# VHH binders against Grifin (GRIFIN), part 14

Target 1, 144 residues: Grifin (GRIFIN), of Homo sapiens (Human) (a4d1z8)
Amino acid sequence: MAVQSKAFCAGGLAPGWKLLVQGHADSGEDRFETNFLLETGDIAFHIKPRFSSATVVGNAFQYGRWGPEQVSSIFPLAPGEPFEIEVSWDAEHFHVYAPEHKVLQFPCRQRPLGATTRVRVLSDHCLAQVELAKRGLSWGDRGY
Key: E = the ipSAE of ESMFold2; O = the ipSAE of OpenDDE; V2 = 0.75 times the mean of E and O plus 0.25 times the DockQ between their complexes.

## First folded at step 14 (VHH; framework vhh_3k1k_2)

Design m01 (from x3 with T98V; at its last look DockQ between E and O 0.67; V2 from the best seeds 0.49)
Fold by OpenDDE, look of step 15:
Structure m01 (fold): chain B 144 residues (1-144), chain A 120 residues (1-120)
Amino acid sequence: as target 1 above (144 residues)
Amino acid sequence: QVQLVESGGALVQPGGSLRLSCAASGFTFSSYDMRWYRQAPGKEREWVAYISDSGSSTSYEDSVKGRFTISRDDARNTVYLQMNSLKPEDTAVYYCAVMGWYDTGGFDYWGQGTQVTVSS
């Protein structure tokens, strides 16, 4: 059974913030997923590492349908190793970072950004951290 | 095994009311968002209503706003759709759905549906 962590943005996603996710992947069969959700139930941004293909998938779910997938060949997760993912956003894109890598840049298909009010992180294992924080000296600012 | 069983569909006259139920099993019901969909003859399946895991958030398709109400009873593992002021255009098979992991391409679990017919 999957474990989930939730974070809330009462006023919606605000500029200058980021999501920090830390976890542990035990095997290549582990499931991990992050969803940025609207009150409508739509998913503004979905992040799915796929161990089988060593890819990271980005997508959106709108009006009961998944959009076209965006696939990154940058795979920052390793079985048996801890992982850290940072997600930031601006008016036009979501940005997914891992240590020393920019994993994915995904367009904001769901507008406005402020309509996104919830984040859910799903995992087969306990997550070490799921946190919304203000951006400071973050990976996204390091010029990867 | 995840199971969703819809019930409550019937033939009703325009202006009538129905309450659909969806009994869920095989997963931690209270941890999942639930949705209702419907499919009319010759049309694609369309989203109708959404309720968050906590029940604190709900949303509806525009055509059913003010007439339909989605609710849930976690103690009974059941999601409901109260349908008031029914119209002929509401005629469809109504499905209860829960989203699974993305690996399966979206919603993994649907019931067999329950037929709602609105006719004079």
Scores: ipSAE 0.352, ipTM 0.701, lowest interface PAE 1.7, mean pLDDT 88
Fold by ESMFold2-Fast, scan of step 14:
Structure m01 (fold): chain B 144 residues (1-144), chain A 120 residues (1-120)
Amino acid sequence: as target 1 above (144 residues)
Amino acid sequence: QVQLVESGGALVQPGGSLRLSCAASGFTFSSYDMRWYRQAPGKEREWVAYISDSGSSTSYEDSVKGRFTISRDDARNTVYLQMNSLKPEDTAVYYCAVMGWYDTGGFDYWGQGTQVTVSS
């Protein structure tokens, strides 16, 4: 089964914080997924790169079911190369960035964001590290 | 291989109670959230109950809230569903589930199911 990395966001997701996911995929068959969870078990935001289609998928899980899938063709990962993905949030959207790329903007289907208290990163063979970072200028916060 | 095995299903009269068990193997049980689903004849599979990996957080579908209780025993790799005040509408096959990889919009791992029938 997947190796699971865990982070806990005391008080829930606050504006001005971001999640950094860093790792290295050994092959195009390696998998990793990031879930932002509510205490109800609902997933406010799921993000998954798909190497087979060179896409990044966003979705949400509510009332025991996945919702409509949002797919981005901006694929910033390559097998055998280190990757870095940054997820930031505001009241309306989750924002996904990679160096020099805005990958995905996903509507917040679950509110308030303060109810989202757990982050889980599931990975196959890749060494994925997850870190909550204090506010700074994220790629999404730049004014121009 | 990940395996989930449900047991405890039976025929009961309205107002009766049952406890379902789900024995898990093939993964680090204590690290995963667990869920119960059910499926009545001719209907889609619906979510029933949730318990977090730590066991400190639970949630329920509205129609079972106050009547059903989910719990887990990590030493035995088992999740339970205590069902009280059963109604004919609770008649269904009950499934234990753990979320694996995101795939076609579903869970990768389901148990075989256990039949609960509530009838006079």
Scores: ipSAE 0.519, ipTM 0.772, lowest interface PAE 1.8, mean pLDDT 81
Fold by ESMFold2, look of step 15:
Structure m01 (fold): chain B 144 residues (1-144), chain A 120 residues (1-120)
Amino acid sequence: as target 1 above (144 residues)
Amino acid sequence: QVQLVESGGALVQPGGSLRLSCAASGFTFSSYDMRWYRQAPGKEREWVAYISDSGSSTSYEDSVKGRFTISRDDARNTVYLQMNSLKPEDTAVYYCAVMGWYDTGGFDYWGQGTQVTVSS
């Protein structure tokens, strides 16, 4: 099983916040994913790099099943190197950034975002940092 | 190795009750959310119930709300499904599941299932 990092957002997610994750993958078989969860067990936003195809995948999990994938070929990650990603959100979309790259924009399939109260990051490696922060300190706020 | 073993399925009359158990091993049970699914003859597997790792949050598919209750006992590494007011439409194989990685079909592990039959 993977290393888990969890955060609980009292009152749920609000626009103007971001999640910063720093991680590492040694090979294309190492796994990493971030899930924004509701108390119902639904996943408002799932995101993972897929090293085998050099893509980043977004999805949602509702009523016990996955929806259609959204796939980005913007893949600024390399096995064997530390990586950083930022996820931010507004009322209409989740936004995923890496340094100097806008990676993915995923429309919210569940509203309001305040119903999302947990963030779970799974990784085959120990994560260096997982934090929730107010925007103004990230690459996304710099207009990548 | 992760294993999930369901038990408690039986033939029962409409209006009856059953309690299903799912014994888990090979992982830190208290750290994981757990779910029940079911598959009726000729249909796809469908979600039934969810319980968070702490046990503080539960949710249910609409057709079973008020009749089924999911619970967990972390000391015994077991998740339960109490099924009351059973209807013929509840006839299915019931599975417990633990989710991990997306690329494995949304769940890392499933049990072998236990048959519930509701018939006059």
Scores: ipSAE 0.518, ipTM 0.777, lowest interface PAE 1.6, mean pLDDT 81
ESMFold2 (binder alone), look of step 15: mean pLDDT 86; pTM 0.866

Design m03 (from x3 with T98K; at its last look DockQ between E and O 0.68; V2 from the best seeds 0.60)
Fold by ESMFold2-Fast, scan of step 14:
Structure m03 (fold): chain B 144 residues (1-144), chain A 120 residues (1-120)
Amino acid sequence: as target 1 above (144 residues)
Amino acid sequence: QVQLVESGGALVQPGGSLRLSCAASGFTFSSYDMRWYRQAPGKEREWVAYISDSGSSTSYEDSVKGRFTISRDDARNTVYLQMNSLKPEDTAVYYCAKMGWYDTGGFDYWGQGTQVTVSS
């Protein structure tokens, strides 16, 4: 069983914006994956936590195949607790943050970033919400 | 349980046409992007065509552009591949695919495939 949440980035990924992924995983069996997609079906950036190994995985999908996997052992999520992951980007990298942690820095393999127009979150027994938001203050990007 | 069943493969002469079908079940078909891949003897599987869940975006491997057309019929849970101007190099088993979970079941859910042979 899987549920999809979707977001659309008109004009593609823009400077000064970020993606917020918020959810709640009750156990290490819960799964969720976030994909940043091009209209070609390629995935510019895939990110997923693996609760079983306490790792976060990044990868990209080009021309029908996955590339080399990047794995981070910085795992700030806990079963039974709400989580929040922030993804931001620049010309060179996707940056993944969780509260008080810099989790992953993934090189941009698909150029230009403006070609990435869709975000999809796939979840299994995990409530996950996704929001594209303009970056604000450097501390938590909330407030004004 | 996700199931994909391909059909329509046949032996054809160069320049011929075929329409492949893939009947899907076990998931909400209209919510998922669909892909076609092919595998020739002794070679790796290669991507052929892509269609988005809405049907508004399609893309193709360069060698088949202008000759192949992917389409879908969500009322029938079916994705199609129309193949025109077939060449001997198109000889392969053709597979319908849906992306699965990254860590489980592999990267894509595959059907059993349908054989296309182009001979001259």
Scores: ipSAE 0.508, ipTM 0.764, lowest interface PAE 1.7, mean pLDDT 81
Fold by ESMFold2, look of step 15:
Structure m03 (fold): chain B 144 residues (1-144), chain A 120 residues (1-120)
Amino acid sequence: as target 1 above (144 residues)
Amino acid sequence: QVQLVESGGALVQPGGSLRLSCAASGFTFSSYDMRWYRQAPGKEREWVAYISDSGSSTSYEDSVKGRFTISRDDARNTVYLQMNSLKPEDTAVYYCAKMGWYDTGGFDYWGQGTQVTVSS
């Protein structure tokens, strides 16, 4: 059943944090997408796996319109298996990782990101969860 | 079966006021942000106003700021657009919207719209 729900773990979105997106898809027909919302209703970053083409899609929504789509063919997900994807950001990009993979680097189209207050998940046949986690004190980023 | 039904559109004179309503059904209304859009003749649909699911955050397109007010009544599953100081440029069909799946167009759920005409 398709639902859109608000997901925050604590304290709101701040620099030095990452979001852990956890889910499970039974088939390539399951839909899952995550939106990073500003208080204006704009979406600073939209991300979804597109199982039908084995791609990961990124976009942004500003002034009531989607911008140009960015598509990554790096798709380290498998139907029937749980997955974990990490999303982090800096002043210039959103960064998406899965274990052993950098999946997508998406340029920020709207600044400042300090107004991003909500993460919303829309899913149908799988339950996806978003967890706010602090990046380590000395993380140099996954370099490769 | 998601349904959005707009009403309240009319012919009004410049400087006049009008209140639009959008009755929603087929989904948990209180869980969703709501938006108003409009489409003028020969133009693409454009965003007008936004209200968060709690009603605590609102935003507006620059040309309507200070003139239009979006509100919601979750007990009646209804979103409103109060339009004041209307201008001929506000002439359009007005739609309320609920965000749908990205790959199906991003806005799967639109009403039939209600016509607002601002002229002398």
Scores: ipSAE 0.628, ipTM 0.839, lowest interface PAE 1.0, mean pLDDT 80
Fold by OpenDDE, look of step 15:
Structure m03 (fold): chain B 144 residues (1-144), chain A 120 residues (1-120)
Amino acid sequence: as target 1 above (144 residues)
Amino acid sequence: QVQLVESGGALVQPGGSLRLSCAASGFTFSSYDMRWYRQAPGKEREWVAYISDSGSSTSYEDSVKGRFTISRDDARNTVYLQMNSLKPEDTAVYYCAKMGWYDTGGFDYWGQGTQVTVSS
């Protein structure tokens, strides 16, 4: 069974916050997903590293269906290595960062951001950290 | 192995009520959001109701709001759909759903469904 970690944002996603996810990929077949969910169950933003293709997928689930995928060729995860992903957001986009890389910029297909109140992270292995925190001097602010 | 078994479907008259049940096994039920879907003849499967893992959040398709109520009993690994004031247009096979991995289609765990027929 996959490990689940959840974080809640009472009142919805607010500007100036970020999600920090830390984990470990043991093999190239490990699965990992991060979902930003509305109270309705829709997914405002889905992030999935695909180890088989070394890509990162962004998508949204609305009105009972997945939208068109956005695929990044920047793959910041390595088998057998720990990983760190940071997700931030503004009114227009979600931003996915890894150390020294901006991995993905995904449009906010579901608005308003305040409607998103929950984050769910799925992994084949235990996650080191799943945290919502206020943005400070982070990767996204360093101009990657 | 994930299993979902729907039950409670029947033939009822307009204005009647039914309570559907979905017995879940093969996963940590209390950790997952659950959904009900339905598929009428010749139509695509459509979302009907949602309940969060904690049960604190619920949502409904517009056409069933005020008439249907989704609930869950984690001790019994069961999700329910109370259907009141049934209409002929509610006639469909009703499915219980669990979210899966994205690469397998997301909400890709379904039961066999249970037939609900509303007719005079």
Scores: ipSAE 0.514, ipTM 0.779, lowest interface PAE 1.2, mean pLDDT 89
ESMFold2 (binder alone), look of step 15: mean pLDDT 82; pTM 0.831

Design m14 (from x3 with T104S)
Fold by ESMFold2-Fast, scan of step 14:
Structure m14 (fold): chain B 144 residues (1-144), chain A 120 residues (1-120)
Amino acid sequence: as target 1 above (144 residues)
Amino acid sequence: QVQLVESGGALVQPGGSLRLSCAASGFTFSSYDMRWYRQAPGKEREWVAYISDSGSSTSYEDSVKGRFTISRDDARNTVYLQMNSLKPEDTAVYYCATMGWYDSGGFDYWGQGTQVTVSS
């Protein structure tokens, strides 16, 4: 099974905050994903890279089933290189950034954001660190 | 080596009760959320119930709310589904499941299922 890093967002996802995920993928076969969950077990936002297709996939899990995948061809990861991914949110979207890239904008299928209280980062062969932080300037907001 | 084994399925009369068990092995059971699903003949598999890794949060599909209760015993690596006020439409094979990965391609771990038949 995957190694799992767990975090709690007391009171749910708050405006003006972000999640920073830092790690290292050793090969193109490595898997890792970031999940934002409700106490119902629904997943408000699931995001993972697929090295085999060089894509980043976003999806949501509601009422026991996955919805349609949103696929981005903006692939900011490379095997053997460290990665940094920022996820921020507003009432309408989750925003995924990597250095110099806006990777994905995913419409919020689960509302309100305050119902999303759990974060799970899953990885194999990946030393992922997770930090919930009050956002300032994001990579997308820095003009590069 | 993840294994889930359901048991407890039986023939029961309408209005009856039944308790299903799912024995888990091959992973750190207490670290994972657990779910029950069911599949009636000729129908798609549908979600029934959810329990969080801590056991503090549960949720249910609308048609079973108030009748079914999910619980877990981490010392025994077992998740349970207590089914009360059973109806003929509850007839299905019941599966327990966990997500080793929250993979939208669907690499859930499933048991083999246990048959529940509600008839007079």
Scores: ipSAE 0.458, ipTM 0.734, lowest interface PAE 2.2, mean pLDDT 82

Design m16 (from x3 with T104R; at its last look DockQ between E and O 0.65; V2 from the best seeds 0.59)
Fold by OpenDDE, look of step 15:
Structure m16 (fold): chain B 144 residues (1-144), chain A 120 residues (1-120)
Amino acid sequence: as target 1 above (144 residues)
Amino acid sequence: QVQLVESGGALVQPGGSLRLSCAASGFTFSSYDMRWYRQAPGKEREWVAYISDSGSSTSYEDSVKGRFTISRDDARNTVYLQMNSLKPEDTAVYYCATMGWYDRGGFDYWGQGTQVTVSS
């Protein structure tokens, strides 16, 4: 069963914030997901590294169904290696970054952004860090 | 193995009440959000109600708001759907569901469902 880490955004996702996720992928079979959730249970943004295809999938879950997948061929996770993922957002998009890479830009299908109040990270293993933090000079600001 | 077993479905008259139960096993129930869905004949399966893992958040489909109440008992690994003021249009197979790993559009675990029929 998956290990779950949770973070709460009181008042909803706010501009100028980001999600930091750090972990370790022991093998290519490890599973990892990040979900940004509304109080309704809808998922504004779902991030799924897909090891089998070396892709990163973005999606949303609304009104009881998944939307169309957005797939990135940039795969920032390596089996046996630690990983770092940074997710930021603005009024129009979610932005997924890894060291030296912008992995994915996903449109905000669920509006307003403030309706998203929870983040859940699922992993086969314990994660080193799951944190909501204010944006500083982060990867997203480095012009990748 | 994740298992969800719904029960409580019956034939009732309009205006009647039913309480559905879903017994969960094979996972840490208290750590997962739970949902009810329903599927009427000839229609697609539709979401009905949601309750968060902590039980602090609930939501409902518009057509059932004020009539249905979702709740959970983590000690019994059970989620409930109290249905009041039932209408013929509530006739459907009701399914209990929880979120699993996403896999190309699939993520939910489902039970076999329980039949609810509202008729005069």
Scores: ipSAE 0.703, ipTM 0.869, lowest interface PAE 0.7, mean pLDDT 90
Fold by ESMFold2-Fast, scan of step 14:
Order: sequence, then C-alpha cells, then structure tokens
Structure m16 (fold): chain B 144 residues (1-144), chain A 120 residues (1-120)
Amino acid sequence: as target 1 above (144 residues)
Amino acid sequence: QVQLVESGGALVQPGGSLRLSCAASGFTFSSYDMRWYRQAPGKEREWVAYISDSGSSTSYEDSVKGRFTISRDDARNTVYLQMNSLKPEDTAVYYCATMGWYDRGGFDYWGQGTQVTVSS
C-alpha cells in the first residue's frame, strides 16, 4: 500500500508543540496526506494538498465518517520541489503554515487535544520526514 | 491481490452470542487499523468497532459498548468481532474494512459482508 511514516505523542498533543513535515512532491500528484489520530481511531485532523486543483484540504474523521471539507486556495507547494509544512495547535484550532504563508485554520472538532496520540504521514513515492518540535520561532509566530 | 473475507453470520435468538471473523490477505495486515461496520435494511452503513494496528486501542459505537468486543490475530491475518447479548436491532450485514486514501470513499478495502439476523 502507501509508504507510511509515524510519530507517537505520549500523553497527547501538548500546548506549545508543533509538527514539521518535510518531503518532496516528485510527480505533482495528489498522493500525500497527514493524519492526527485519537486512540479511538478517529482522525482529529486530516490535511491533504491537492495538486490537481492547487488547494489544501482539511477534514476530520469521527464516528466512522468523514465530515465536511475545509478548502484553502493558498497553495505554496510546487511539483518537483521540496516542501515544508508546519502544523501547530491550540484549544480551538489546528494551524497550518508553509514558508511565508498561513495556509489553513481548522477548528478542533474532537474533544481534548490530549486524546490525539499519533501522527501518520502517507505518501506513495517518497518517505516524508515528520518531527515533533517545541514551538518558538515558527512561521506562524512571524504572522505568515 | 488484496482481500477481506467475512464469515460467521447466522440466525440467532435475542440474548444469543455470535463471533464474526474477517480474513485478510494481500497487504501487511499488522500495519493497518481495522474496523467493523454494519448496514441494516433501509438504513445507512454505520461504524461498529475499531482496533488499532498494534491492538492496544479499541473503540465502539455507543449502542454496542459492553456487548461487542473487537480483537485481532496478526499471526493469522484475522480480525474478530465477538457479539454478546444480541438484540433484534443488531440485525444487519456486517462488513470489515481498512482505510485507504482520502477522496476514494475513505476505504480501499471492504469485505463482501456477512448477514446477522437476530429474531425469535
């Protein structure tokens, strides 16, 4: 199936931390996605770039079903080029940033963020690097 | 070739028990979360139970909590649903599934289903 990389967040998503996703969109296909998972199997936040429409989609999977999509037309990715996406969170929203862009703000539809314990990145071509890091001088902190 | 094959469905009386099996092949079963869904006549398909790839996390739809238990045997590439204290409202076709890519209906792999009927 797809190439997977995983990160485990013991105790759940902590305030003041962020996820860095680095990869390479070799073919320009819509074959990259990131999921933040609860212990229940629900997906608190799903993010997927769609190269075909030049959009970034956010969604959540609750009670065995996908909810309504949120679509951003801010698309800072380019086919064949390295990319870096930063996801941070607070009690109300997941925030998605790329260099010099605030891409998406997705409301937290799940209960406490502490229940989100895993991150999975799916790609069919390249192994994306995923890293949990303490927030400080992120692109979001610079107002991008 | 990826396959999910459910079995174990039967006619049972209210209060009875039944164990469903789902045999998986064609993928690295131990790396994938597994789910059970059901669909009653004239109703939408609804989620029933979840088990993580490691087997350390499980969850259930509220109406089956305490009555149903999901488990897996990775050596046999099989996921199970143990159903106890069955009620007429549990009558449905039961499906096992694993999640695929987003924008493909959420699941790349569904089984053919197995019929469970609960009546006197």
Scores: ipSAE 0.464, ipTM 0.741, lowest interface PAE 1.7, mean pLDDT 81
Fold by ESMFold2, look of step 15:
Structure m16 (fold): chain B 144 residues (1-144), chain A 120 residues (1-120)
Amino acid sequence: as target 1 above (144 residues)
Amino acid sequence: QVQLVESGGALVQPGGSLRLSCAASGFTFSSYDMRWYRQAPGKEREWVAYISDSGSSTSYEDSVKGRFTISRDDARNTVYLQMNSLKPEDTAVYYCATMGWYDRGGFDYWGQGTQVTVSS
């Protein structure tokens, strides 16, 4: 049974914004993935930590099909601990960070960036939440 | 248990119309985007149409734009594909689908398909 969380980004994603994804996985069997969805149903960026292999996967979904995977072995997440993943983007890439780590840099397969209107987190027995923020802002900015 | 059941496929003449239905159960239908795919003999499965969970966004593969319309009825847990101006190249098994976990092939949930044949 999957649990879904979502955030809405009206008018699409703009460079200079970031997404913070916070969650907690109780075991390495818990599943967790984040999709940056376009109004067309394409996924501009899919990111998935694989606890079983200690890797982070990036991909995109275009014209009804997944493209080739990009896999990172940088995995600073642990079951039983709360985690935070930050995704930021520019015109050319999505950038994924965890605290003190650059995890993944994923080239945008759809250009120009700015057609993404939803972010959806799918999780298995996990509590997850998502917020949109302006990079470099100090307080409370939620960026919708 | 997730189920998707397509119906409405038939033999129809070129220029005709059909309406496909996909009845969904075993999940919260209103929270999921829905898609139609089709597979012609000897071809790979191809995406046809998409509708968002709220129904506010739709999109179509280029060859069916203006002829096919996807819609949903959340009270009946059903997604539809209205197909007009049918052509022989639309002959295929049509599947509805919803996105599942990425590591299960991306689409964990497919219907069994319904045959559409456009000829004579």
Scores: ipSAE 0.667, ipTM 0.857, lowest interface PAE 0.9, mean pLDDT 81
ESMFold2 (binder alone), look of step 15: mean pLDDT 83; pTM 0.838
ESMFold2, look of step 16: ipSAE 0.578; ipTM 0.807
ESMFold2 (binder alone), look of step 16: mean pLDDT 83; pTM 0.843
OpenDDE, look of step 16: ipSAE 0.552; ipTM 0.794

Design m19 (from x3 with T104K)
Fold by ESMFold2-Fast, scan of step 14:
Structure m19 (fold): chain B 144 residues (1-144), chain A 120 residues (1-120)
Amino acid sequence: as target 1 above (144 residues)
Amino acid sequence: QVQLVESGGALVQPGGSLRLSCAASGFTFSSYDMRWYRQAPGKEREWVAYISDSGSSTSYEDSVKGRFTISRDDARNTVYLQMNSLKPEDTAVYYCATMGWYDKGGFDYWGQGTQVTVSS
């Protein structure tokens, strides 16, 4: 059974914000995904950890088809352990971080800022929480 | 188990109309985006239409814009494709689909398809 968490970005993705995804993979399943969606149903950015290969995959979905995968071998997640993934963005790239690791930098194949209005996290036997947050919120932190 | 069952395909003359239905079961239909695809003889499967889970957003492949309309009825777990001004180029098997889990090839849950033939 799939569990979905959703977030809506009125006016599209804004610079200086980030998405925090927290979850727990029960058995090391390859069934945890995050999609950044346009109103057309295109996916500006898809990110999926693959526990079976210890990789993180990025892709985009345009005109009813997936493009070429971008694969990172930086895999800081472990089966049965809680995880945190942070996604931030600028005009050129989506940036994926995990605690103590920079995981992936994915080029924006579609104009995601302004056009990307939905975020969906899909999980199966994985508890996932989704939060949109402004970067540099901590008192005394250096600004962004 | 996710199941999608298409119906409504028929032989139609050019300029005619046809409504396709896709009955869904085995998942919370109202929470999923739905799509229609088609595959013409000798061609790759191509995307035709999209509708969001809320029904508020739709989009279409360029060659069918203005002629086809996608809609959904969540009380009946059904998505529809209303096809007007049909052309011989619309001849294809039409498939209902929803996003499954990602793989290199793209995993979607697909129906068995329904044949639409447009000829005189």
Scores: ipSAE 0.457, ipTM 0.730, lowest interface PAE 1.8, mean pLDDT 81

Design m20 (from x3 with G105A)
Fold by ESMFold2-Fast, scan of step 14:
Structure m20 (fold): chain B 144 residues (1-144), chain A 120 residues (1-120)
Amino acid sequence: as target 1 above (144 residues)
Amino acid sequence: QVQLVESGGALVQPGGSLRLSCAASGFTFSSYDMRWYRQAPGKEREWVAYISDSGSSTSYEDSVKGRFTISRDDARNTVYLQMNSLKPEDTAVYYCATMGWYDTAGFDYWGQGTQVTVSS
């Protein structure tokens, strides 16, 4: 079964905000994905670790189709260990960070960012939490 | 195991209407966005319509806007596509889909689809 965590951003993604994804994968076969979604059902940004190849994949989905993958070999996750991934954005790119690492920079294919209103995290056998917050603030969007 | 079963396709004349149904099972239907796709002979599969898990957001491919309406009934685990003012260009096999895992073909298409033919 896929375990699903959601975050909502009223008015869409704004410059200066970030998404914090915290979780723990039990094995190298576990699936874990994060999608930034538009009201149209398009996915502005998809990010997925692939444990089998030790890579992180970025992609976007528009008009019912996935585009070309962007692949990073900077792999900050290990099976059985907790992880923390931070996604931030500007007008040109989504930026993916892990402690001490810039993992991925993905060009924004859908504009404007204000059209992206939902974040969905899917996991197979791991627990994951998602939090949307302004950069430099200690607040979350799911309580305090 | 996700299963989607389409029905309602028929032969209709231009200007006619049809309502397609898609019965879903094997997942928590109310938690998933649903989509309709179609494929005409000799052409690639194209996206037609989208509805969010809450039902509050819908979107359509430009050529069907104003003519097609997507809706869902979570109590019946069913998504619908109401097609009005049908044109010969709408002739296709229609498939419903939900998004699966990225590395497992993305979308689940189950069964034969349902054939819509618009011709006199």
Scores: ipSAE 0.463, ipTM 0.737, lowest interface PAE 1.9, mean pLDDT 80

